# Ledger of designs, part 44: VH-VL binders against q0aze0

Target 1, 268 residues: q0aze0
Amino acid sequence: MKIILVNNRFKENTEKKAQEIAGQLSALNVEVIIDNGLDEPYAGTVDFIMVLGGDGTMLRAARRYGQRAIPVLGVNMGTVGFLSNIEINELAEYLPLILREEYSLEARMMLEVAVFQQQSLLTRVFCLNELLLRSNSPRMLSFALEISGQKLEPYRGDGLIVSTTTGSTAYSLSAGGPIADPQLDAFIVTPVASHIINKRPLVVSPEREISLHLLEEREAIIGIDGQIKMDFGAENRVLIKRAPHPLLMVNLKAKPFFTSIDRSLQRQ

## First folded at step 2 (VH-VL)

Design r1g (framework fv_ragifilimab)
Fold by OpenDDE, second read of step 3:
Structure r1g (fold): chain C 268 residues (1-268), chain A 124 residues (1-124), chain B 113 residues (1-113)
Amino acid sequence: as target 1 above (268 residues)
Amino acid sequence: QVQLVQSGAEVKKPGASVKVSCKGSGYTFTGYYMYWVRQAPGQGLEWIGVINPNSGGTTYNQKFKDRATMTVDKSISTAYMELSRLRSDDTAVYYCARSGLYYESSGFDHFDYWGQGTLVTVSS
Amino acid sequence: DIVMTQSPDSLAVSLGERATINCKSSQSVLYSSNNKNYLTWYQQKPGQPPKLLIYWASTRESGVPDRFSGSGSGTDFTLTISSLQAEDVAVYHCQQYYSTPLTFGQGTKLEIK
């Protein structure tokens, strides 16, 4: 068995724990690769991904490895979040199950985000939470939103968020988006400080495609999961689809989503 | 403790090249990005570029893209910055500085540790 | 490029008095996704490299005295020394790390009046 331990190198606690866990797993004849984000994603085959830390670390892991259909376990290191399944102090208890592959999987929809320069593809990423388009200046943006070929009225405002249901409790929520059941597959399109009063978030079928482009010669920013940032201008377009694969989140422990929302959100 | 120790002062003629070294210690060298910044006498700071010591990936200020080359020797935890085709206005103190990742970690990061600086004087 | 402009270029303040240095960016350095300002303040004494004081616009680096504080958001930022000490004589630099190229202010020389 080969396992990737994903941790946050900026968090000493997670790094130390990763080393400890690596040692333990090695003693059990498990091959371990530690990914602290500095190196390129491990290109070899692996059987399991263990994420040590909070939601941010999970998001990075999802972007780096989600397309590979590898089970991903979130191990909370004492942070508040929605994407961890067990606590670090529970790992020892569940380790035998992991090694025997006795766990269930929860499929979480991911976004496929493609950014173009005219007709040229600049980048394509898969992400778990959201894409953000926002102004790179104090000025509002004017941009076009198209859903499955249907052109909506131009949006004016600070920006727009296209989020998965998983991401509904992330930035989308802060922008006034609805909280969505993570078991539901859907896009959530949430305006950010729209100039139009009562501009409502849209819940869109995962079967549809979403496209965005600017209607003016301004500079904007695309943000992905709050961790990736890139410039976005009038010559750029973004196409958002449901990723062809979901993130396979390991479910070792029942975690009621709705009963934990208030507590989790209050701590964020 | 974290330390960045740079090579000694250099005096070069116009058209020549200079290579400054920066040795990191007290931390995992490959675990942090290494930035290069220079400061002309009595002037502000100017960013030159950044290198990932683990992968060797680099990002340069466009101003220096054609003249600056950043490299690393992981075996001795040393980063290098070479500047070619030197001119008088390249006279400056050159610094290496440590920082975290960018792109996948909410963008670029601040510089928490700096080398002592290397004076490079370009004179005919 | 994001242009960083500090004001004033030089400042003389009496010991024990408040020193205020401003830094303005030509565009916002606030990242909406994490609501952080990608702005750093450094202190540089003669013959020494810059020393980190404040990052994320308002977070004080460990070991930095409480009299140093950073404030502001978007395009306007301020470094404040609540009670100037003799050892605070230095050049202070603001820096944005919101986007490449990373850019610095021109520096502010702080002296004792």
Scores: ipSAE 0.023, ipTM 0.482, lowest interface PAE 8.0, mean pLDDT 90
Fold by ESMFold2-Fast, scan of step 2:
Structure r1g (fold): chain C 268 residues (1-268), chain A 124 residues (1-124), chain B 113 residues (1-113)
Amino acid sequence: as target 1 above (268 residues)
Amino acid sequence: QVQLVQSGAEVKKPGASVKVSCKGSGYTFTGYYMYWVRQAPGQGLEWIGVINPNSGGTTYNQKFKDRATMTVDKSISTAYMELSRLRSDDTAVYYCARSGLYYESSGFDHFDYWGQGTLVTVSS
Amino acid sequence: DIVMTQSPDSLAVSLGERATINCKSSQSVLYSSNNKNYLTWYQQKPGQPPKLLIYWASTRESGVPDRFSGSGSGTDFTLTISSLQAEDVAVYHCQQYYSTPLTFGQGTKLEIK
């Protein structure tokens, strides 16, 4: 068995814990690869991915490995989060089930984001929560949105979010988008501070292709899962579609989505 | 024109709580991490914690975990840090500071913008 | 925890002369896979918040004058001001961002001699 341990030594003091867990797994004849996010993703085949950290670490793991159809388990290290399934102090209890493959999987849709300059592909990335188009200055953007070749009336405002259902409780929620059951597959298209009164969030089929481009030269940024930032100008176009594979999230214990989000909203 | 504007100075008695605010403007508030750092008079800087304004996820310095609470109100682009059970040695200037987005293979950015600071005086 | 120690605590240097401030970490802050040192330098003037000067141990922040330079690797780092100007009077802080908790040196107060 080969397992990737994804950690972030930066915030959760996870490097020492990752080394400790790697030692324990190696003693059980499990081959361990440690990925702390700074190097290129491991290119070989693996059987399981264990993410040690909060939601940010899980988003990075999903971006790097989510398309490989490998089970991914979130192990919380003391931060509040939605994407972890068990706590670090529970790992020893659940480890035999992990090694025997005695768990269920939840499929979570992902976005495929392709950024072009004219007809040249500049980059292609995957993400679990959302793509954010935003102004990088106090000036509002003017931009075009096309859904499966259908051109909508121009948008004017601070930006736009294209979100998965998993991302519905992230930035899309802050911008006025709906809360969506993450077991549903859909794109949620949420305007950010639109100047046009009738621009509402849209919930569209995940089979749709969504494209965005600027109508005027402005300082703008494309953000991916709040972690990748890239400049976006009038010469650029972004194409968003459903990723080929969902993220396969390991479910070892019940983590009720609706009571979790309800508590989060009551927190203020 | 990125700005972080903090609430005004506070004077508290030992045992009280203080809540400091930090309002971000000129950028997308939920796209950047917010850090809290303090500095006692004539001393060095001390990290309290960080909050992701998008998710509400927090990481605290263990020294402050039992007394500090970080929250955000996204509707007004404002972060808060509350410190309870104040002692005289909590007298310090409290800063909010922003870090940039994570880039693959580069790690997290540095503290590129700081608030002006909030002096909290604890005396008795 | 990684402990950051600066030396000296205070330094007086004549205008136009070279100022050197040292920072030592109790553990290496060099990540061997990307060959980067997770170390920053901040300048803090009286009554003001810290201002970023140098990141990745040696990269100058945009707008920072050429007279400021950072050097070192692993556990031993140096901030150098090649020709001291009046506006450089400040407290200088080093910080590691290699692991949590994030830690700072105690600061070095730079004064005109």
Scores: ipSAE 0.000, ipTM 0.412, lowest interface PAE 11.0, mean pLDDT 85

Design r1h (framework fv_ragifilimab)
Fold by OpenDDE, second read of step 3:
Order: C-alpha cells, then sequence, then structure tokens
Structure r1h (fold): chain C 268 residues (1-268), chain A 122 residues (1-122), chain B 113 residues (1-113)
C-alpha cells in the first residue's frame, strides 16, 4: 500500500504529525509520500490520500489529486470544518480499517473551471468548493451569466459564486446561498451583494454549463476555493462544468451532515 | 565544492526594489529547500521565506508576504529574492541558506551564502 | 510566534575559561512525539555568514570542536564552550525550528577578556 499524507508544512505543526504518522505507517510496511504544499503533486500511483488539517488543506488536496480517483480521507486537527471525517486522535483506531480498505466512499462533485482570454485557454483547474467572480473595486460589476446557452438578464453586484453542493456551506452560505445536501450533485449560483435585493440563488443541474463574462471594462478577480486568485477583465470569460471525476471522500465513521451542521455553523 | 554564491552589494533608494541572486554548486540544487534570511546591522537574524527549487513552491514570513518574491532558475541553479517598496529598515545583509536535508524536516541551515549587503538610503 | 531571547547580549571570557550562553524560548520547542528539541546554535564571525554548530539542542555538527556543547530542553537552552580559544570570538545565535515563522535570538557577542 502507498499513501500520500497531505499537510501544510507551516501550519499547526502538521508537518511533525505527518512525519510521525509516516513513521507509524512505514513500520507497517506502508510506503508514504508527504505532500506539504511546497512540492509538485506526486505523480506516481497511490492507493490512498490522507489529509491532515482543516478544510483548506482538503481543498488543496482535492485540486491536486481529486482527478485521480483516489480515496481521500480528511483528518481533522482541531479546526472547524465540514470536510474531515475523523479526528487526529482517532486515526490510530481507524488505521487498521484503512489498511484493510474497509471503508465507504462518498463521491463529491467537483467543478471544472476554465478561464479564457478570448479563445485562448489561460488555465483549467478542478475545485471542490466554488468559483468566485468579484469586483476588484468598490464599484459594482456588470456581468453576463449564461447557462447552457441560455442568457440570463445581466447581473449587477459585487460578484457571483458558482459552488458545488459541498461548497454550499462555504462562501456561498455567507453570501446567502442555500445549504445543500452534499450527496446531491448540483451547481449553486449565488449572487454576491446584487443590486437586486431579492436576487435569488439558482440551483442548476450538473449537466449544464455555466459561462461568465464582464459586460464592461472593469477589473475583477476570479477566486477558486478561496486559495487561488487571478485577475479577470472584459477580455476574459470563464466556463464552468462538472468535473469528469468526483472527489472520492473516505467515510470511516458516520458523520450525519444535517445533525452536525448547526454546531459547525455556530463556530464560524 | 559545495557552496552558495550570492550577488554583490546593492544601494537603493526608498521605494525601489532589489533582487538578490544565490547560485548553488557542488550539490543537487533542486534537492534542497532554499531559505532566505536577513540580518540588520548589529541585530539578529530574521527569516524571510523558503522556496522549493524543484517546484517553485514558496512560503513567506507574513511580515514580508506583500513585498518579497522568491524565484528560481533551475537551469543555472540560481535562486532569487526580490524585495520591493524598500525602506531604511530594510538595510541588512541578506543570506540564502540551504536546508540540511532534502525536503525533510530540520529547518536549520548547514550551508550559507556569503551574504549580500543591501543599503537603503535617501 | 516563538520569541527567542539570549543572555547575555555580550560577554568577555578569558582564554581557557568556560563561556556560557543562554537561550530561552517563549514556548517549548520540545516535540513530545520524538522527544527532540528543535533548537540550533550558530557561530558568526565578523564579515561571515552564520556557521552551524549545534542542532537538536545538543548534537554537534560535523567538524565542530568538542569544546562546544549544547544542553537544555523545553524552553531553556545553553551553549557552552569549555575552554575558550582565540578563534571562538564571534556572535552566537540560537534558532528554533519547532514552528514557523522560524525565529532567532538577538545574538550574543563573545569576546576575549
Amino acid sequence: as target 1 above (268 residues)
Amino acid sequence: QVQLVQSGAEVKKPGASVKVSCKGSGYTFTGYYMYWVRQAPGQGLEWIGVINPNSGGTTYNQKFKDRATMTVDKSISTAYMELSRLRSDDTAVYYCARDTYDYVSGKYFDLWGQGTLVTVSS
Amino acid sequence: DIVMTQSPDSLAVSLGERATINCKSSQSVLYSSNNKNYLTWYQQKPGQPPKLLIYWASTRESGVPDRFSGSGSGTDFTLTISSLQAEDVAVYHCQQYYSTPLTFGQGTKLEIK
């Protein structure tokens, strides 16, 4: 068995914990690769990914490895979040199950985000939570939203979020989006401070494609999972689709989403 | 021999930028994290950031996050550190330093450049 | 951030005598899992970069004379030169690498009395 340990070298002493865990796994004849965020994603074949940390680390791991259809386990290290399945102090207990591959998998839809300059592709990324289009000034943006070729009325506001159901409890929620069942595949399109007070979020089929572009010469920013940022102007467009592969999240123990959501949200 | 050789001293005005280079030789350049540390006159050492010369991945001290930029040119085994919006208190000797182990914990340094004096004065 | 404080700021010691430099950390740099102290000592001579002396609080770097020794655990550490030599005149720095940001002491200047 070969496992990738994903951590943040400079956060919450996760590096030392990763090394400790690596040692334990090695003692059990498991090959371990540590990804602390400073390296390129490991290119070799892997059987299991263990993410040590909070939601941010999971999001990074998802972007780096999610397309490989590898089981990913979130191991919380004392942070508040929605993407971890077990706590670090529970790892020893569940390690035998991991090694025996006695766990269930939950498929989580990811976004495929393509950013273009005219007809040229600038970048393509997969992400677990959301894409954010945001004004880079105090002024509102005017932008066009197109869903599977259907042009909606122009949007005016600070921005727009296109989120997965997993991301529904992230920034989309803060912007007034609905809480979605993570077992449901859908896009959630949430306006950010729309000039239309009652502008409602859209729940869109994962089979559709979403396109965004600016209708005026303004400076904007594209944000991905709150970790990647790039400038976005009138010459750019973004195309959002369902990723071809979901993130395979490991479920070692029951974690009822709806019973824990209130407590988790209260901590934010 | 294993060594790090840095670029020469710089004199800059406030508001300007400076870019210091650090060339590694005698070892696998891409196999070790490269750290940047500075030392103001008569003061202690201060960590600026770290870069993975292989991937280009970086992490900065929060103090310098908005002003420091670390890069590498693997083809010539050279690391660069650029500091922008210079001010008088940026006057210091800037060092590149190699981690002791390849991508392994042990964030202390067994190999140092000779240092680059950067003087910021009006 | 972990604050490193050295003492004294400067000291003068006669040749052949013992020199002692202390370093305190604002929090423990001992990792319970491996029982190692993430503490290093450097020697810096005028016009030169720091030179690694001690790591893991008490392990001498290769080539370092045995008159140099590191001791301590947790938050209190000591660099000792058992018999000061003329070539030992330098500034000495402690550094923790337990957590980021990496932090150093302010340095201790060691001179011959």
Scores: ipSAE 0.000, ipTM 0.460, lowest interface PAE 14.8, mean pLDDT 90
Fold by ESMFold2-Fast, scan of step 2:
Structure r1h (fold): chain C 268 residues (1-268), chain A 122 residues (1-122), chain B 113 residues (1-113)
Amino acid sequence: as target 1 above (268 residues)
Amino acid sequence: QVQLVQSGAEVKKPGASVKVSCKGSGYTFTGYYMYWVRQAPGQGLEWIGVINPNSGGTTYNQKFKDRATMTVDKSISTAYMELSRLRSDDTAVYYCARDTYDYVSGKYFDLWGQGTLVTVSS
Amino acid sequence: DIVMTQSPDSLAVSLGERATINCKSSQSVLYSSNNKNYLTWYQQKPGQPPKLLIYWASTRESGVPDRFSGSGSGTDFTLTISSLQAEDVAVYHCQQYYSTPLTFGQGTKLEIK
């Protein structure tokens, strides 16, 4: 068995813990590849991905490996998050189940984001939470939104979020979007600081294609999962679709999504 | 305009605490790690710590771990670094600087605040 | 901790001439898996914060003039300015980001002769 252990080299105690876990796995005849975020993603075949850290580390793992249809387990390192399934102090208890493949998988849809300039593909990325289009200056954006070829009334405001259901509790929530059951597959389209009262969040089929472009020359950015930033101008167009493969998240124990959200909202 | 704007100069007595702010604008604040670095007059740069603005998770240089506290207020895109039990040798310009969550890019500290001079004297 | 040592502490070079600044790490900052050196160079002018010049030991940051180049691997690194201009007068710092704590060299002050 070959496992990728994803961690952050600069996070407190994470590198030391990753080495300890790698040693434990090696003692059980498991080959371990450590991905601390500094290198290119491991190109070889692997059987399992274990993520040590918070939600940010899981988002990075999903972008790097989510399209490979490999089980991904989030192991919490002491920070509260939505994407981990077990705590680090529970790992020893659950490790035999992992090695025997005695767990269930939960499929989480991902976005495929393609950025174009005059029909030329500039970049293609995948993400678990959302794409954010926003102004990079104090000036409002004027932009066009198309859903499966249907042209909506022009949007005017600070931006737009196109989110997965997993991302419904991230930027979309802060912008007034609905909380969605992550077991549902859907795009959530949430306006950012729109001055038009009738521009409500939309919940649409994940089979839809969403296209965005600016109607006026403005300084804007596209943000991916809060981790990747790219400049976006009137010469650019972005196309958002359902990614070919969902992220396969490992469930070793029941995670109470609704009670977790309820508690989180009390602290906001 | 993408920028980091820090709070103004501070003069403190030994034993006091100082809290420096760093406000990000023109970019997604939670999309970048925030680092704190200081520079004593005529000296080199010294790393204090890093905070993830999205999660609040921190990593400190062991030299500062018992005196430094880093926090963020996402609602106003502002990071804070508080240093307690100040000594004369804490006199320095304190900088905030950003880095991406994706370390694969290899870019560190591509954007810096203007610096905050903290003077510790009696 | 990785200790970064720069040489010389100060350097005076005539306009149009080559300036060379060295940086040595107490242990290798070369990551064998990707064959990259986790080493950056910054330029700092009086009263200003540092400005990123070079990352991964030899990659120029966007907007940095091509007269600036970085070289070296493992423990020995060099920043070269091929034809010194007046605006290049500054303190130059190297930094490793191979492991925590992140550490910087003491700085090299570059002056016009």
Scores: ipSAE 0.000, ipTM 0.381, lowest interface PAE 18.6, mean pLDDT 85

Design r1i (framework fv_ragifilimab)
Fold by ESMFold2-Fast, scan of step 2:
Structure r1i (fold): chain C 268 residues (1-268), chain A 124 residues (1-124), chain B 113 residues (1-113)
Amino acid sequence: as target 1 above (268 residues)
Amino acid sequence: QVQLVQSGAEVKKPGASVKVSCKGSGYTFTGYYMYWVRQAPGQGLEWIGVINPNSGGTTYNQKFKDRATMTVDKSISTAYMELSRLRSDDTAVYYCARAPEYQLLFDSYYMDVWGQGTLVTVSS
Amino acid sequence: DIVMTQSPDSLAVSLGERATINCKSSQSVLYSSNNKNYLTWYQQKPGQPPKLLIYWASTRESGVPDRFSGSGSGTDFTLTISSLQAEDVAVYHCQQYYSTPLTFGQGTKLEIK
């Protein structure tokens, strides 16, 4: 068996625990690869991915490995999050189940984001939460949104979010988007500070293709999962589709999504 | 001239492993992806996987992931495909094939140059 | 998995006549963003490896004679040989590279009548 441990090197407790867990797994004849985010993604084949950290670490793991159809388990290190399944102090209890492959998998849709410049593909990335288009200056953006070839009225505002249902509780929520059951597959399209008062969030089929481009030259950026930033200008176009493979999240115990989000909204 | 030269024919018993080599010449080895494809006698072509010779990164057909291992030795411009726990239905000609430089990471690309093939016979 | 189906399984055509081979994919291999079909055609002669003929559904590989052409989009593709020559006797394979696993059609054997 070969496992990737994904952690954040700059969090002392996470690095220490990763080393301890790697030692325990090696003693059980499990080969361990540690991915702390500083190197290129591990290129070889693996059987399981264990993410040690909060939601940010899980988002990185999903972008790096999510399209490989490998089980991914989120192990919380003390920070409350939506993407972990067990706590670090529960790992010893659940490790035998992991090694025996006695768990269920929950499929979470991902976005495929393709950025073009004048018909040439510049980059393709995958993400679990959302793509954010936003102005990189005080000036409002004017941009076009197409859904499956249907051209909507132009948008004017600070930007737009295209989110998965998993991402409904991230930036989309802050911009006024709906809370979605993460077991549903859908795109959520949420405007950011729209000048047009009647622009509402849209919930659309994940079979649709979403296209964005600027209608005038502005300094703008594309943000992916709040972690990747790319310049976006009038010469650029972005296409958003359902990714070929969902992220396969390991479910070792029931996690109460609705009570968790309800508590989170009370604290905000 | 761009060439891919594969190792010679192998005869193996069920349960054994076979390791096929593919040596590239006439091009920058690390600039191109290497695909592995097999063809059973009288049958169609079947994809095994692809390896990036620069990084060692691999993507396998799920059918083969438990038994196939693709590796590269950059110092001698050679790719390897090892298939373990051989069965009689693994009898096939195994090909390596080169794909042109990817414009972007993870984009699929077509196979422009093929090795001559390696016949692997698995019989009791 | 995308399933590739070729028709016919075998075809006999007289020298100088037109040969047509069809390939159907179980789902679209057209990437709408770049308007390209991720579809190739290979020629395989007995005892030889496959040789690339056509990529992106309709682009001829360098050195491939003009008599070979590819057409189609989405799920339905055709390889045409406009004037069959003796050297064209081979098995022809279509392949998609839109999604992993990469998949091939079963092959079409082309013979001279």
Scores: ipSAE 0.000, ipTM 0.367, lowest interface PAE 19.3, mean pLDDT 85
Fold by OpenDDE, second read of step 3:
Structure r1i (fold): chain C 268 residues (1-268), chain A 124 residues (1-124), chain B 113 residues (1-113)
Amino acid sequence: as target 1 above (268 residues)
Amino acid sequence: QVQLVQSGAEVKKPGASVKVSCKGSGYTFTGYYMYWVRQAPGQGLEWIGVINPNSGGTTYNQKFKDRATMTVDKSISTAYMELSRLRSDDTAVYYCARAPEYQLLFDSYYMDVWGQGTLVTVSS
Amino acid sequence: DIVMTQSPDSLAVSLGERATINCKSSQSVLYSSNNKNYLTWYQQKPGQPPKLLIYWASTRESGVPDRFSGSGSGTDFTLTISSLQAEDVAVYHCQQYYSTPLTFGQGTKLEIK
């Protein structure tokens, strides 16, 4: 068995714990690779991904490995979030099940985000939470939103968020988006400070495609999961689809989403 | 006490290479990223690159990508920066500095603890 | 690359008076996703390495006196010393860590008038 340990690069304690766990797993004849995010994603085959930390670490792991259809376990290390399944102090208890592959999986829809320069693809990424289009100046953006070829009226505002249901409790929520059941597959399109008062967020079928481009010569930023950013201009367009593969989140312990919303949100 | 101690001053001829060392103590060496920055006499600061002491992963300023090599020896908590094909404008004080955090895509963060600096003089 | 420009290049201020150093970035260093400005200020005394003063544009590093403060957002930032002390004579550097390569201002030399 080969396991990737993804630790939180912002938390020294997760690094130490990763080393400790790596030692334990090695003693059990498990091959371990530690990923703190500074290196390129491990290109070899792996059987299991263990994420040590909070939601941010999970998002990074999802972006780096989610397309590979590998089971991903979130192990919380003291922070409350939505993406961890067990606590670090529970790991020893569940480790035998992990090694025997006795667990269930929960499929979470991811976004496929493609950024173009005219017809040339600049980058393609998969992400678990959201894409953000945001102005890189104090001025509002004017941009076009197209859903499955249907052109909506031009948007004007600070930006726009396209989020998964998993991401509904992330930046989209802060921007006024709805909280969505993570077992539901859907896009959530949430305006960011639109000049139109009470511009409503859209809930869009995962079967549809979402396209964004600027309607004026202005600099903007594309943000992904709050951890990746890139410049976005008038010559660029972004196409968002449902990723071809969901993130396979390991479910060792039942976590009632709706019961824990208030507790989780209060800590953020 | 957290500190970074660098190797002594170097005098090199053009075309030569120099390797500066930086030893960390008082903290978990592999738990912080190590940055390298230089400062020419009377000039501002210039970023060279960053290395992950745990994995050895590196990101370089493109300006130095083909001449600078960052490495680490975890067993002695020491980082190294080697600069090859030296020229006169490489004369500078070279600093190592640790950073507590790092951003994935842009490999950037602030540096909270610095070494004392190593003067490298390139002269014919 | 993001270009950082400080102003002025040199500044002389009387003891006890306010010192103000400006730093401008060629593009915004504010990240909307976390609403943080990726901007830091360093103090460098002669023969010494830079010392971290401010990060996230306005957060003071531990141990830094209260008279030091950072302000600004987007592209315009300011380091303020409310009451200049003799030990504050140094070169001050702003630095962005919004994107690679990391870039610094040219530095501002602060002296006592």
Scores: ipSAE 0.000, ipTM 0.489, lowest interface PAE 11.1, mean pLDDT 90

